# Designs tried in a protein design chat: VH-VL binders against tRNA threonylcarbamoyladenosine biosynthesis protein TsaE (tsaE). Part 26

Target 1, 162 residues: tRNA threonylcarbamoyladenosine biosynthesis protein TsaE (tsaE), of Nostoc sp. (o52749)
Amino acid sequence: MTIDQMTIDQMTKIFLADKESTLNLGILLGETLTAGSVILLEGDLGAGKTTLVQGLGKGLSITEPIVSPTFTLINEYTEGRIPLYHLDLYRLEPQEVLSLNLEIYWEGIEIIPGIVAIEWSERMPYKPSTYINVLLTYGDEGSRQAEITPFNCTISDLIATK
Short names: E, the ipSAE of ESMFold2; O, the ipSAE of OpenDDE; V2, 0.75 times the mean of E and O plus 0.25 times the DockQ between their complexes.

## First folded at step 16 (VH-VL; framework fv_lerdelimumab)

Design z1 (from y1 with light chain N52Y; at its last look DockQ between E and O 0.84; V2 from the best seeds 0.80)
Fold by OpenDDE, look of step 16:
Structure z1 (fold): chain C 162 residues (1-162), chain A 123 residues (1-123), chain B 109 residues (1-109)
Amino acid sequence: as target 1 above (162 residues)
Amino acid sequence: EVQLVESGGGVVQPGRSLRLSCAASGFTFDSYAMHWVRQAPGKGLEWVAVIWYDGSRKYYADSVKGRFTISRDNSKNTLYLQMDSLRAEDTAVYYCAKVPYEGKGSYTHFDYWGQGTLVTVSS
Amino acid sequence: SSELTQDPAVSVALGQTVRITCQGDSLRKYYAHWYQQKPGQAPVLVIYGKDYRPSGIPDRFSGSSSGNTASLTITGAQAEDEADYYCSSRDSSGWYLVVFGGGTKLTVL
C-alpha cells in the first residue's frame, strides 16, 4: 500500500432509503464533480455500487446504458459532459490491479481527465493523492447508507463547481 | 544517453521467418515497456506490438497477431521480434521504441526510437 | 481497430502559422501524441498529452484537442520544420494498443 501524506476530511453519512436514492446520489455527484475526480467505491455485493455509477452517468448526461464492468474491467463513456471511466476490481487481486496501471486514468498524460469510478476499490494496492471514498452499507428493510469521505479534498469543493 | 539499435533485417521469401533484435543502452531497460513500430516504404507508421517491462504482458496489432512474437531478455538489454509466416505486406522498416516512464507499461507514447532495420519480404 | 485521419499534405509560408489536425473517435478520451519524421530518419516525439513538449523541442510547437480532434500547431514555421507529422493515440478497440494517423506532409514555402 502506498503511504502518502494525506488529509482526511470529515465523513458524511447519507441515508439511502431505496435504489432510487442511491441513483439520485450518483446523479448529484455526476452533476457536481469535475474532470479529474476519482471516486473509490466500497461495499458488499449488491450494496449499490453500480447503481451509484449509473447515477453518475445520468448526472453527466450519458445516454448509453451503464453496465457493470466486472468482466470488461473498464468501461469508458465519452458522450457525457465529461468522460466517465468505470472500473471494477472485483475479479482482481491487488497484484493484478497493480499491473493495470490505473493511475493513467487520473494522471492526465494520455487519457483525457474525466470522472474515474472504481468499484471494489479496497483491492487497490495504492490510492491516488486525491479522491472521494464512498462506502455503501446495507441498512434495515432494504435501505442503505453511504459514507462519503474526502481525501485531500472537501465535499464542498465537489459541489462548488456549479 | 539512451540508445536503441535494431538489427536482424534482410531479404526473405514469403512464408519464412525472421527474428529482429533491439539492443538497448543508456537506461534501466528492465524497467520500461518496449514497442515495435514499422513503416512500409513510402507509407505511414504502423504499431506492431508491446511488451511489459518484465515480459508479463504482450499485445499485438491484429495485422501480426498469431504470426509475430515479441519478447525480451532483460539480462542482455535486448528486445526481440520473432516474425513467422512473413508476407509481402510485412515489408517495412522496423523500429523499436521505449515508453518514457518506468513501470508504466500502459503508456503508449514513445520518447526514444531506434534508427530501424529494413525487412523485405519478396519472392 | 481505431482509426485516426490526417490530411495527407499541408503547406505553410516561412514564418507563418500552420495547424495539422488529427481526427478519430479515440481522441474523445485519449490525448494525441505527435511525431515528426524527416526523410531517412526515425520519428521524433514533438508533442504528447494535453500540450507537453519533450526536452529539445522548440516552443513554436504546441498541441491542442477538441471533441474528436487533436491538433499540432507550429507558430512561426521554420525551414527545418518541413517533414512528415504523425498523430498517435491509444486504440480504443483493445487494451494498451496504439494507433497512428496516416501522416501529414508539411511543406514550408
Scores: ipSAE 0.839, ipTM 0.913, lowest interface PAE 0.5, mean pLDDT 93
Fold by ESMFold2, look of step 16:
Structure z1 (fold): chain C 162 residues (1-162), chain A 123 residues (1-123), chain B 109 residues (1-109)
Amino acid sequence: as target 1 above (162 residues)
Amino acid sequence: EVQLVESGGGVVQPGRSLRLSCAASGFTFDSYAMHWVRQAPGKGLEWVAVIWYDGSRKYYADSVKGRFTISRDNSKNTLYLQMDSLRAEDTAVYYCAKVPYEGKGSYTHFDYWGQGTLVTVSS
Amino acid sequence: SSELTQDPAVSVALGQTVRITCQGDSLRKYYAHWYQQKPGQAPVLVIYGKDYRPSGIPDRFSGSSSGNTASLTITGAQAEDEADYYCSSRDSSGWYLVVFGGGTKLTVL
């Protein structure tokens, strides 16, 4: 479950035995990703998207509770190493998403760069030019699988240290 | 050559109404979100309201919510502020301002401002 | 809701460097934007975002932010820089709401 298991610009599958495994993947990403990183989360209801974001928060040293902003749309956290912007598009249709101009969260003009984590990202009518896609799927015996695909980037470009 | 010209200010008694206009030229008005910002004499700037380029979304400061209505007529390149139930604290110079990006209503900085129109609310 | 705090007045000697500050909790996640206003005139945008300068604004103007504080820096103050300066930013309570600081009167001595 280390970042070394990813192949640059190729999909990588990671076995997630349980909820703790999903959380630990998030922790690794939160400890290593740099400001300006965008994580697009896909998967069925209950597949572990929010658990992965809770891991991101722990990896960033955020101690306040992280819950999916299904009804509030976005929760913004400034407690940790860098900001965490947590979005949930479950209740929106693509036309509604378009009118929100969500690109302000990664364009770096008005909003200070942090990690952007978007649940239900399949609702987006547009994508950033650089992002990490994480598809969470069910496996055998209650396990999950994470399919991690960097788009137009390398994982090393998104790491906070060199 | 962007021009924003406010009009409709004047002296009015408390409880009455006024409508402000902002005539826009030199840009594709129907592609830009527009804002109203006011400044009481001798005081700082106070944001009032915003309207999306297509009129689909409108937001207001708490101080004016329920009393003021922002609107636009894209065929006339004109922004409006209908001000009902006016109070003494609404006395200010009212500016219209534009967001610099086409089709982006979520940005909150303004590259062009009008010169303002004075509204005085007094008995 | 959110508020932005500025010192009401700052002085600088001609040719010297001055910083005008703006403080607010929302500035931990949102950049400030800066406007210059001379008496009887509309505000003019001088810095937005991290440190973007609109066309026509002298390069002696720059911006920065750290923690809950944003700063406007003028690194060789000219007599014409004497004005009121306002910061603004997004209100953390809404997507499209704007807040302004109380303003800082800059005097160039």
Scores: ipSAE 0.746, ipTM 0.866, lowest interface PAE 0.8, mean pLDDT 89
ESMFold2 (binder alone), look of step 16: mean pLDDT 90; pTM 0.935

Design z2 (from x1 with light chain G94S; at its last fold request DockQ between E and O 0.69; V2 from the best seeds 0.81)
Fold by ESMFold2, look of step 17:
Structure z2 (fold): chain C 162 residues (1-162), chain A 123 residues (1-123), chain B 109 residues (1-109)
Amino acid sequence: as target 1 above (162 residues)
Amino acid sequence: EVQLVESGGGVVQPGRSLRLSCAASGFTFDSYAMHWVRQAPGKGLEWVAVIWYDGSRKYYADSVKGRFTISRDNSKNTLYLQMDSLRAEDTAVYYCAKVPYEGKGSYTHFDYWGQGTLVTVSS
Amino acid sequence: SSELTQDPAVSVALGQTVRITCQGDSLRKYYAHWYQQKPGQAPVLVIYGKDNRPSGIPDRFSGSSSGNTASLTITGAQAEDEADYYCSSRDSSSWHLVVFGGGTKLTVL
């Protein structure tokens, strides 16, 4: 057994100079991610989570407006390459999240696989077995940083769908 | 081994109430979400309501919302449907059905069904 | 509107292949589930999700989906397959709610 024979989880940091940079990161992910991918988005209010999801939609060729589902909990989009399931847990306590049984969106049994993007994923008391964590943090002069951490997958999964 | 037995059906006049029961055996009742589904004579299946395994969430079809109440008594392994303000269009065989996964209220396919109990709403 | 639409009746010759369809907006994002109902009996789950067959269901039963359409296929139809078949899924706007198709009567000739 060698390093190349094992799945390697690696964090990647990406500088985001402005809102357009955040959008372009989303576009790249939307163009390349496979159906069944789960993106867990973390970061403070205004850190760019919804902008990233708007990029995902653009990368998927979704033309409908993508808005934060803060009040609706879930917005679902089927017009693109694969479905986009956009969740926002901002208004929920962890116990409320647990009681919703949201795992149906990534277990692939009743819901057709797509990209699941979850804003405020810090509220989740449990995680999928495979996901991509994206932490958005503030930097200097209004910039952001994206810390992308795959769990039980590799960065190569992102480019393999290309 | 799994059994679901509905009871409480009968003939009732419009505007009256009935309470249906579904007695469960052969599985850990308090771990499974339960549903009611009805079928008017000669017609297709119509979903009515769901209650999650712990009773924490209940959802209803628009046709019965505000008139029907789903409930469960996990100590008695029994599911209930309280039907108030009954109308002629509520005439149907009522089935109880279970979700196949423990602790998963959001799944919506049913692996076991009861035999049904007939409710007839007629003057 | 989350209506699931099925043809009311389909016929198949013994031993031949038949496909029963179900259409609706919900099926672009939620798989259909399929139930068989024989006269005087409760429904029986024959296919759920993409193409999952419960234990005890013959492997001549299969499911598929594309766009807003789901299909139940019976390969090599047998006399005991004569029944009503219902699809079900979730409401397209309220994912906790369940909807059923109107049913398809399968006649095996």
Scores: ipSAE 0.810, ipTM 0.897, lowest interface PAE 0.6, mean pLDDT 89
Fold by OpenDDE, fold request of step 22:
Structure z2 (fold): chain C 162 residues (1-162), chain A 123 residues (1-123), chain B 109 residues (1-109)
Amino acid sequence: as target 1 above (162 residues)
Amino acid sequence: EVQLVESGGGVVQPGRSLRLSCAASGFTFDSYAMHWVRQAPGKGLEWVAVIWYDGSRKYYADSVKGRFTISRDNSKNTLYLQMDSLRAEDTAVYYCAKVPYEGKGSYTHFDYWGQGTLVTVSS
Amino acid sequence: SSELTQDPAVSVALGQTVRITCQGDSLRKYYAHWYQQKPGQAPVLVIYGKDNRPSGIPDRFSGSSSGNTASLTITGAQAEDEADYYCSSRDSSSWHLVVFGGGTKLTVL
């Protein structure tokens, strides 16, 4: 895959007071994002990456439990409004990621387009041409902060108004 | 012109071993994942195994897992299928097939197939 | 492993339209690919992904999907289209594995 220069849109910072706030952010994203959307998740262990994806699932009306795919690498959920593909690169080195050709999940050739959520996305040796980056960081007293940065798009561009 | 030519088929008794080969030409063999697919006489297609372009990853159907081994020699442009502990239900024409994309092992549709080699397992 | 199901046989009159359908849970997340096989010959890819035709495949072949189904449509069937047609996709249990349908014998009347 070719490394392309990507444009960075304005970053949005969101204060997350608690775990429920993180979940609600995910719900909003799950309700508004369209098929073909890619969310790259960054943050330390426990920062709330999986919680955000659980929110995505809820926003998509997925009822089955969404769990961390650390060991399975990929969990696929098809009962929602659109498919949710949850990836976790925690156990992988960049060269291993490269060999897996995970781009098949957003290319639209063999996999039906849905929402792709990738935890530990900093381990990716390449990025999609269009994606939303979400950095979760620890705040004071159990709070978190989300830094949302669209690449080669705006958040509104990925949010369907129907 | 892409060519895939299977060989090594024949008649064997149950429990015996057989090694199939697929000679590839007309494309950069070492850049493509390769698959084996079989077809029992008068029956449908059954996927058997896949190997990455560099041999780093292999996956098998449950029906052959633990008995068959897929491998390749990129210096010889050859794909192999080592079949051990053969059973009557392994009787089939065995096809080798290539994926259409270079340097990518995960794709699962096949743009070229060989003509196949017949394996008959009987007492 | 997951399963893909097809009708064993269908028929179509010359020049008419026929749809061959494949059903399975894997099709909720994976596109189906379609292969044509004539007696004594190797399979030939006719449709892959959402609706992609390889070079050399006539435009009368098209693909579609809905829910847990995928379909191959031949619009204006010709005599040479008489063959077995197999759907294929990734296995629902593992994205690395491949599964085939049981095949559909198409007769052109």
Scores: ipSAE 0.913, ipTM 0.956, lowest interface PAE 0.4, mean pLDDT 94
ESMFold2, look of step 16: ipSAE 0.807; ipTM 0.895
ESMFold2 (binder alone), look of step 16: mean pLDDT 92; pTM 0.949
OpenDDE, look of step 16: ipSAE 0.795; ipTM 0.898
ESMFold2 (binder alone), look of step 17: mean pLDDT 92; pTM 0.949
OpenDDE, look of step 17: ipSAE 0.891; ipTM 0.941
ESMFold2, look of step 18: ipSAE 0.789; ipTM 0.890
ESMFold2 (binder alone), look of step 18: mean pLDDT 92; pTM 0.949
OpenDDE, look of step 18: ipSAE 0.874; ipTM 0.932
ESMFold2, look of step 20: ipSAE 0.810; ipTM 0.895
ESMFold2 (binder alone), look of step 20: mean pLDDT 92; pTM 0.947
OpenDDE, look of step 20: ipSAE 0.850; ipTM 0.920
ESMFold2, fold request of step 22: ipSAE 0.788, 0.756, 0.789; ipTM 0.889, 0.871, 0.888
ESMFold2 (binder alone), fold request of step 22: mean pLDDT 92, 92, 92; pTM 0.948, 0.950, 0.949
OpenDDE, fold request of step 22: ipSAE 0.910, 0.890; ipTM 0.954, 0.942

Design z3 (from x1 with heavy chain G103N; at its last read DockQ between E and O 0.69; V2 from the best seeds 0.81)
Fold by OpenDDE, fold request of step 22:
Structure z3 (fold): chain C 162 residues (1-162), chain A 123 residues (1-123), chain B 109 residues (1-109)
Amino acid sequence: as target 1 above (162 residues)
Amino acid sequence: EVQLVESGGGVVQPGRSLRLSCAASGFTFDSYAMHWVRQAPGKGLEWVAVIWYDGSRKYYADSVKGRFTISRDNSKNTLYLQMDSLRAEDTAVYYCAKVPYENKGSYTHFDYWGQGTLVTVSS
Amino acid sequence: SSELTQDPAVSVALGQTVRITCQGDSLRKYYAHWYQQKPGQAPVLVIYGKDNRPSGIPDRFSGSSSGNTASLTITGAQAEDEADYYCSSRDSSGWHLVVFGGGTKLTVL
């Protein structure tokens, strides 16, 4: 894996009491993020990564059901305000990820810029120059916690683009 | 100077096999994904297949899947298309084409094409 | 496989502007690439992505996209621009697959 030398901005921790809270966080992100945004999602199985992406879709006004792309690898949704590209690296090793050149989804050369959401992003051998990292962890009594870390951007940028 | 030269075309009967070659020069062949594209006489372009720079991945059009096999020999700077169970509708000029970026197999626009080789499938 | 559709033929007067349009669902998420083909010759890439010209392609060629469409525009058509033009993109049925439009024959009057 490559050395990450990108600037780490202020981390924000958010308490998520339930699944709906996770969804609402996604909605907020979907409403505020602009085309070209990349969200890297980390967390154990069942931590709510897919739920967050479902929120993203809702925030983008996507009515089509958003499902886990574990087996399809990539699901693409184009009916929203901007495209949503949902990736899941769960079944891939870093070398396999490298060979797929998934950077095409945020480079803007062949694929129209949208929001790129990548589950199991810890398996990426390299990262975009700018992205938001979201770590979802289990809390007590079914709750979760989201740790949002911007890289080469700020959380306030999300508000500014709204 | 980038050069792609197709060969192996000819007249064959339906059900027979034919192997096309594309000799590459003027660039680091082993670093680029390669594609086959065909064009029936007087018709449009049809994508056929792609192979990764290292041969690790291959994809085919539905029209040729199960019958055609794309391969490459990087030591010989040569791309191949093995065509089995040929049909009349496979009659076309076959072009080899390269992608513009090194070590990136996922790109799908082509910056260089060969001049093509004609395959005629007829009884 | 997905489909890209384009008009089979269009005409333009010398020095005038012409737009060749490609339509398909894949264009909602993928940019179109454009190839020029003259009789007896191999295709030549003239536009790729949002609006990128390869080296050697005149600046009178430009690309654009909107909704489920992509367009190639020739601003100030020249006699040598008479050719067949094909749009191409990734296939909506598989992001590693490629699809071509049916081609548009451009006549320069």
Scores: ipSAE 0.914, ipTM 0.958, lowest interface PAE 0.4, mean pLDDT 94
Fold by ESMFold2, look of step 17:
Structure z3 (fold): chain C 162 residues (1-162), chain A 123 residues (1-123), chain B 109 residues (1-109)
Amino acid sequence: as target 1 above (162 residues)
Amino acid sequence: EVQLVESGGGVVQPGRSLRLSCAASGFTFDSYAMHWVRQAPGKGLEWVAVIWYDGSRKYYADSVKGRFTISRDNSKNTLYLQMDSLRAEDTAVYYCAKVPYENKGSYTHFDYWGQGTLVTVSS
Amino acid sequence: SSELTQDPAVSVALGQTVRITCQGDSLRKYYAHWYQQKPGQAPVLVIYGKDNRPSGIPDRFSGSSSGNTASLTITGAQAEDEADYYCSSRDSSGWHLVVFGGGTKLTVL
């Protein structure tokens, strides 16, 4: 599947009853998203960002453990359908993020295209021209909510089962 | 036209120091990351070091880490390599090279190379 | 001790097609870049990234990658293509580090 251009105002809300629901959303995205996709993850600690990425890995048929790259900054996985590039910007200020030249991961010149998943993307002082924003928020009784907002792409096939 | 001219090579004894320069012209030097690459006589290419366009980041090959220091003076359009504690294994032609993208230090391919300067470390 | 492996030498008959390979674990996630070097000269970039050819490089040069292997293909080899060819890429173990393969001497017969 290819992400097609779509208006930024096309937001989708998804109810996530439990951790398994968050994992299943990730699995769907990992099975569906094409190489070159960028997922920007937002939400407080414990909102399920890493669980979603674990789902992405499972959907890509990655069998390696997927762990938070909070200290390593970047973990790269190549065993699945397409590469998974997992970034966590929690420890960085926006000017530090700027100096990293992270756009190399989606410009497709030196790095082989895959899915880029960026936790704590609120720390980014700039965004790619095409991405999917996923905001994870707490709900009632231990539930979560995912607000999925595409920018210059389409995700209509990704939400057809919800 | 882009020009990169290395200088400062020569014959030096083991344990001594040498400083290489790379004079740049024909492009906005202070916008481009710069690298050193060396080639021992009759051997292949070996990457040595990088410095980002603003000097904010420097990285070294393990073979030279702790002995070599890369630096730049953007007011003089000049790249430097300070080589301390030289060894016979450091004998090589040293090239400077630039990445093709402005303000992007993370790219690792080179569109322009200098002619090289020979360093010989021998008794 | 480069983590990119190239055959030391390859021969091709004039006008034939040759493929020069570069192998390494990092090539599963990073494209290789290819340099041509003639005796006494600095290297010249001939292919970078997936299959990008700088201005002035003949269209008989192309690049490809699959698994842990990158290839430089020269279709219709010419006498002037006789040179050493180096692949390079990002180091799989270090951020922003660069590695070169050991080089392949191409002889055009």
Scores: ipSAE 0.793, ipTM 0.882, lowest interface PAE 0.6, mean pLDDT 89
ESMFold2, look of step 16: ipSAE 0.791; ipTM 0.884
ESMFold2 (binder alone), look of step 16: mean pLDDT 90; pTM 0.936
OpenDDE, look of step 16: ipSAE 0.875; ipTM 0.932
ESMFold2 (binder alone), look of step 17: mean pLDDT 91; pTM 0.940
OpenDDE, look of step 17: ipSAE 0.875; ipTM 0.934
ESMFold2, look of step 21: ipSAE 0.790; ipTM 0.884
ESMFold2 (binder alone), look of step 21: mean pLDDT 91; pTM 0.938
OpenDDE, look of step 21: ipSAE 0.875; ipTM 0.934
ESMFold2, fold request of step 22: ipSAE 0.767, 0.770, 0.757; ipTM 0.872, 0.874, 0.872
ESMFold2 (binder alone), fold request of step 22: mean pLDDT 91, 91, 91; pTM 0.939, 0.937, 0.936
OpenDDE, fold request of step 22: ipSAE 0.909, 0.910; ipTM 0.954, 0.954
ESMFold2, last read: ipSAE 0.780, 0.786, 0.784; ipTM 0.880, 0.880, 0.881
ESMFold2 (binder alone), last read: mean pLDDT 90, 90, 91; pTM 0.936, 0.935, 0.934
OpenDDE, last read: ipSAE 0.914, 0.909, 0.912; ipTM 0.957, 0.955, 0.956

Design z4 (from x1 with heavy chain A33T; at its last look DockQ between E and O 0.82; V2 from the best seeds 0.73)
Fold by OpenDDE, look of step 16:
Structure z4 (fold): chain C 162 residues (1-162), chain A 123 residues (1-123), chain B 109 residues (1-109)
Amino acid sequence: as target 1 above (162 residues)
Amino acid sequence: EVQLVESGGGVVQPGRSLRLSCAASGFTFDSYTMHWVRQAPGKGLEWVAVIWYDGSRKYYADSVKGRFTISRDNSKNTLYLQMDSLRAEDTAVYYCAKVPYEGKGSYTHFDYWGQGTLVTVSS
Amino acid sequence: SSELTQDPAVSVALGQTVRITCQGDSLRKYYAHWYQQKPGQAPVLVIYGKDNRPSGIPDRFSGSSSGNTASLTITGAQAEDEADYYCSSRDSSGWHLVVFGGGTKLTVL
């Protein structure tokens, strides 16, 4: 990808009519993303961040239940197509996040590359060089909207042809 | 040149306390997360504890949790291990170990080790 | 805590290739790191991550991983390679925790 393309960061908005739609978006991401992918999740409480990650797991053929890692900080699933690392920064301040060195999950030095999904990513004091940002917002009548923004990658990476 | 020098080892009775020190030099100590690893005589390596570069976080092996306290004084370039309620199974050479990257808290491989200090817990 | 298992002892003839294997559930998500320890000495990092070799470590040392296993391979074993070798990784029960294998004594024949 050229520098010009890397700087475009074209946003894609997706309407999510219900919880199932959010799950299906996750499934699509789980099926298309490759090892080393980082997905940063933003949105208010109940916006569907965990539901999206549950979809990711399903797309990766993970069979064990995917639950919120709010208290555990991180849940790791290894039985899927590629590992899923599910992080939740809800309880952490930016300075606390900094000390954790989360980049270990996408650097590929100590941790086998997988998909890194980080909830409450707005609490990160810094971002990886390459990632997909997903902002989930509330819509009318229980619907949601996903705003997907690629950073140093393209949206087409999300819907790669199989 | 990176140097790690452990001290404070000796012979103690069960139930007693002992404090180990690790003097660091040759690198910016306050920028590196540090670990303790021990090795019982004739046995394998056992991870003991970790402390973040800034001291903000500490973690312990279950075998020492509640009894050992890891700390550091960055102004003195020194790592400590306070060992309380010592048991016979705590008998080991204790190594301090350095992670390879500065300003990062959670790496778990060690590029430098001290020569170790022997702790013997015996009645 | 997680467990890493190693064969307690292996042997290799001079100039031949030997593979030391580490097994554990943590290795499904964490790379193994390898340490060499000679009698009366502190451990020395010889391989870390996927296949990274620290400065000063001979290129005959290499690392690999598959499934729940990790392996250290010495291609063309030398007499000085006789030592104990320990694998290590993050602990599955806590991602900030560290676990070591039981160690493998390598004899060079």
Scores: ipSAE 0.610, ipTM 0.852, lowest interface PAE 0.7, mean pLDDT 92
Fold by ESMFold2, look of step 16:
Structure z4 (fold): chain C 162 residues (1-162), chain A 123 residues (1-123), chain B 109 residues (1-109)
Amino acid sequence: as target 1 above (162 residues)
Amino acid sequence: EVQLVESGGGVVQPGRSLRLSCAASGFTFDSYTMHWVRQAPGKGLEWVAVIWYDGSRKYYADSVKGRFTISRDNSKNTLYLQMDSLRAEDTAVYYCAKVPYEGKGSYTHFDYWGQGTLVTVSS
Amino acid sequence: SSELTQDPAVSVALGQTVRITCQGDSLRKYYAHWYQQKPGQAPVLVIYGKDNRPSGIPDRFSGSSSGNTASLTITGAQAEDEADYYCSSRDSSGWHLVVFGGGTKLTVL
């Protein structure tokens, strides 16, 4: 996979041959995204959403296990370069999500900015003004595809300056 | 002018109950999440409980779980704390406090506090 | 692990700068909030979040954070700043829970 050739300012499709490819996409994002970035993850069960977040953690140099927080709603990691806030909305309806006031994780008032990764983001009744949408779909031969769509930004706006 | 006025404090014996009230005015009470915080004489602040603006969620400190119940009546602009099975350790000034954001349950800093009401639990 | 630790007392000469600290593991992910309490009075919010000052709070009050430590700084301390100061933050053991530090008595002069 040649992720470093991705055009950043529009929707991008990435072929993911296997689980390692999904992990490597996450690693790139974790190494490069800035504090305050929000990643909204969509896709069916098994499409690779948690694997992508595990890649985010590796890219942030987080060594503790990253598992989907389906029952706890939120797992928070402070070990790495910047915080990782991992949410899973699978068990929630949109009205239940609204009542949680999740915007606290990206507004930067009470919670120190980090990377926010939200699985099952289609359950959200509202979205941040700036985010990256990642839709993971099944392809042929056990492969996956990632559609990465920045909203009200470009990916280059969210990547740390070298 | 935002105003919070606690009442219902007093001297009670251990094992008894009290209900505290917090009368609110000067803001749209039913849009704001409310908390109780207490302070034992000469001691620091201790968080007690929270109730969301619409009453849908309630959370308690471990020290009071199962004994205290937070509630609100939005039609009367009043917050309540029902305190059962009181212990000497519950002796404190009890404050009600307001979160500054309309329609937000998750925020945990307080822009307005009441004057407090003293609860003394002793023989 | 959700405990917030403050020194019990700090002194500052009138007109000098003082820093009051608050330490805890949760402060790596949550900002602290700071309250001033004078004897016989309710607490007053003086700083929240990273360095937000409510309306009516003098600009000599500021906040900062690094690692597991949050600080309240008073530049040019005045006699009226003599008070107890409490930090608070979210409790990492429960998403909507609140924890307070033990408080710091500031003596001016």
Scores: ipSAE 0.783, ipTM 0.878, lowest interface PAE 0.7, mean pLDDT 89
ESMFold2 (binder alone), look of step 16: mean pLDDT 91; pTM 0.942

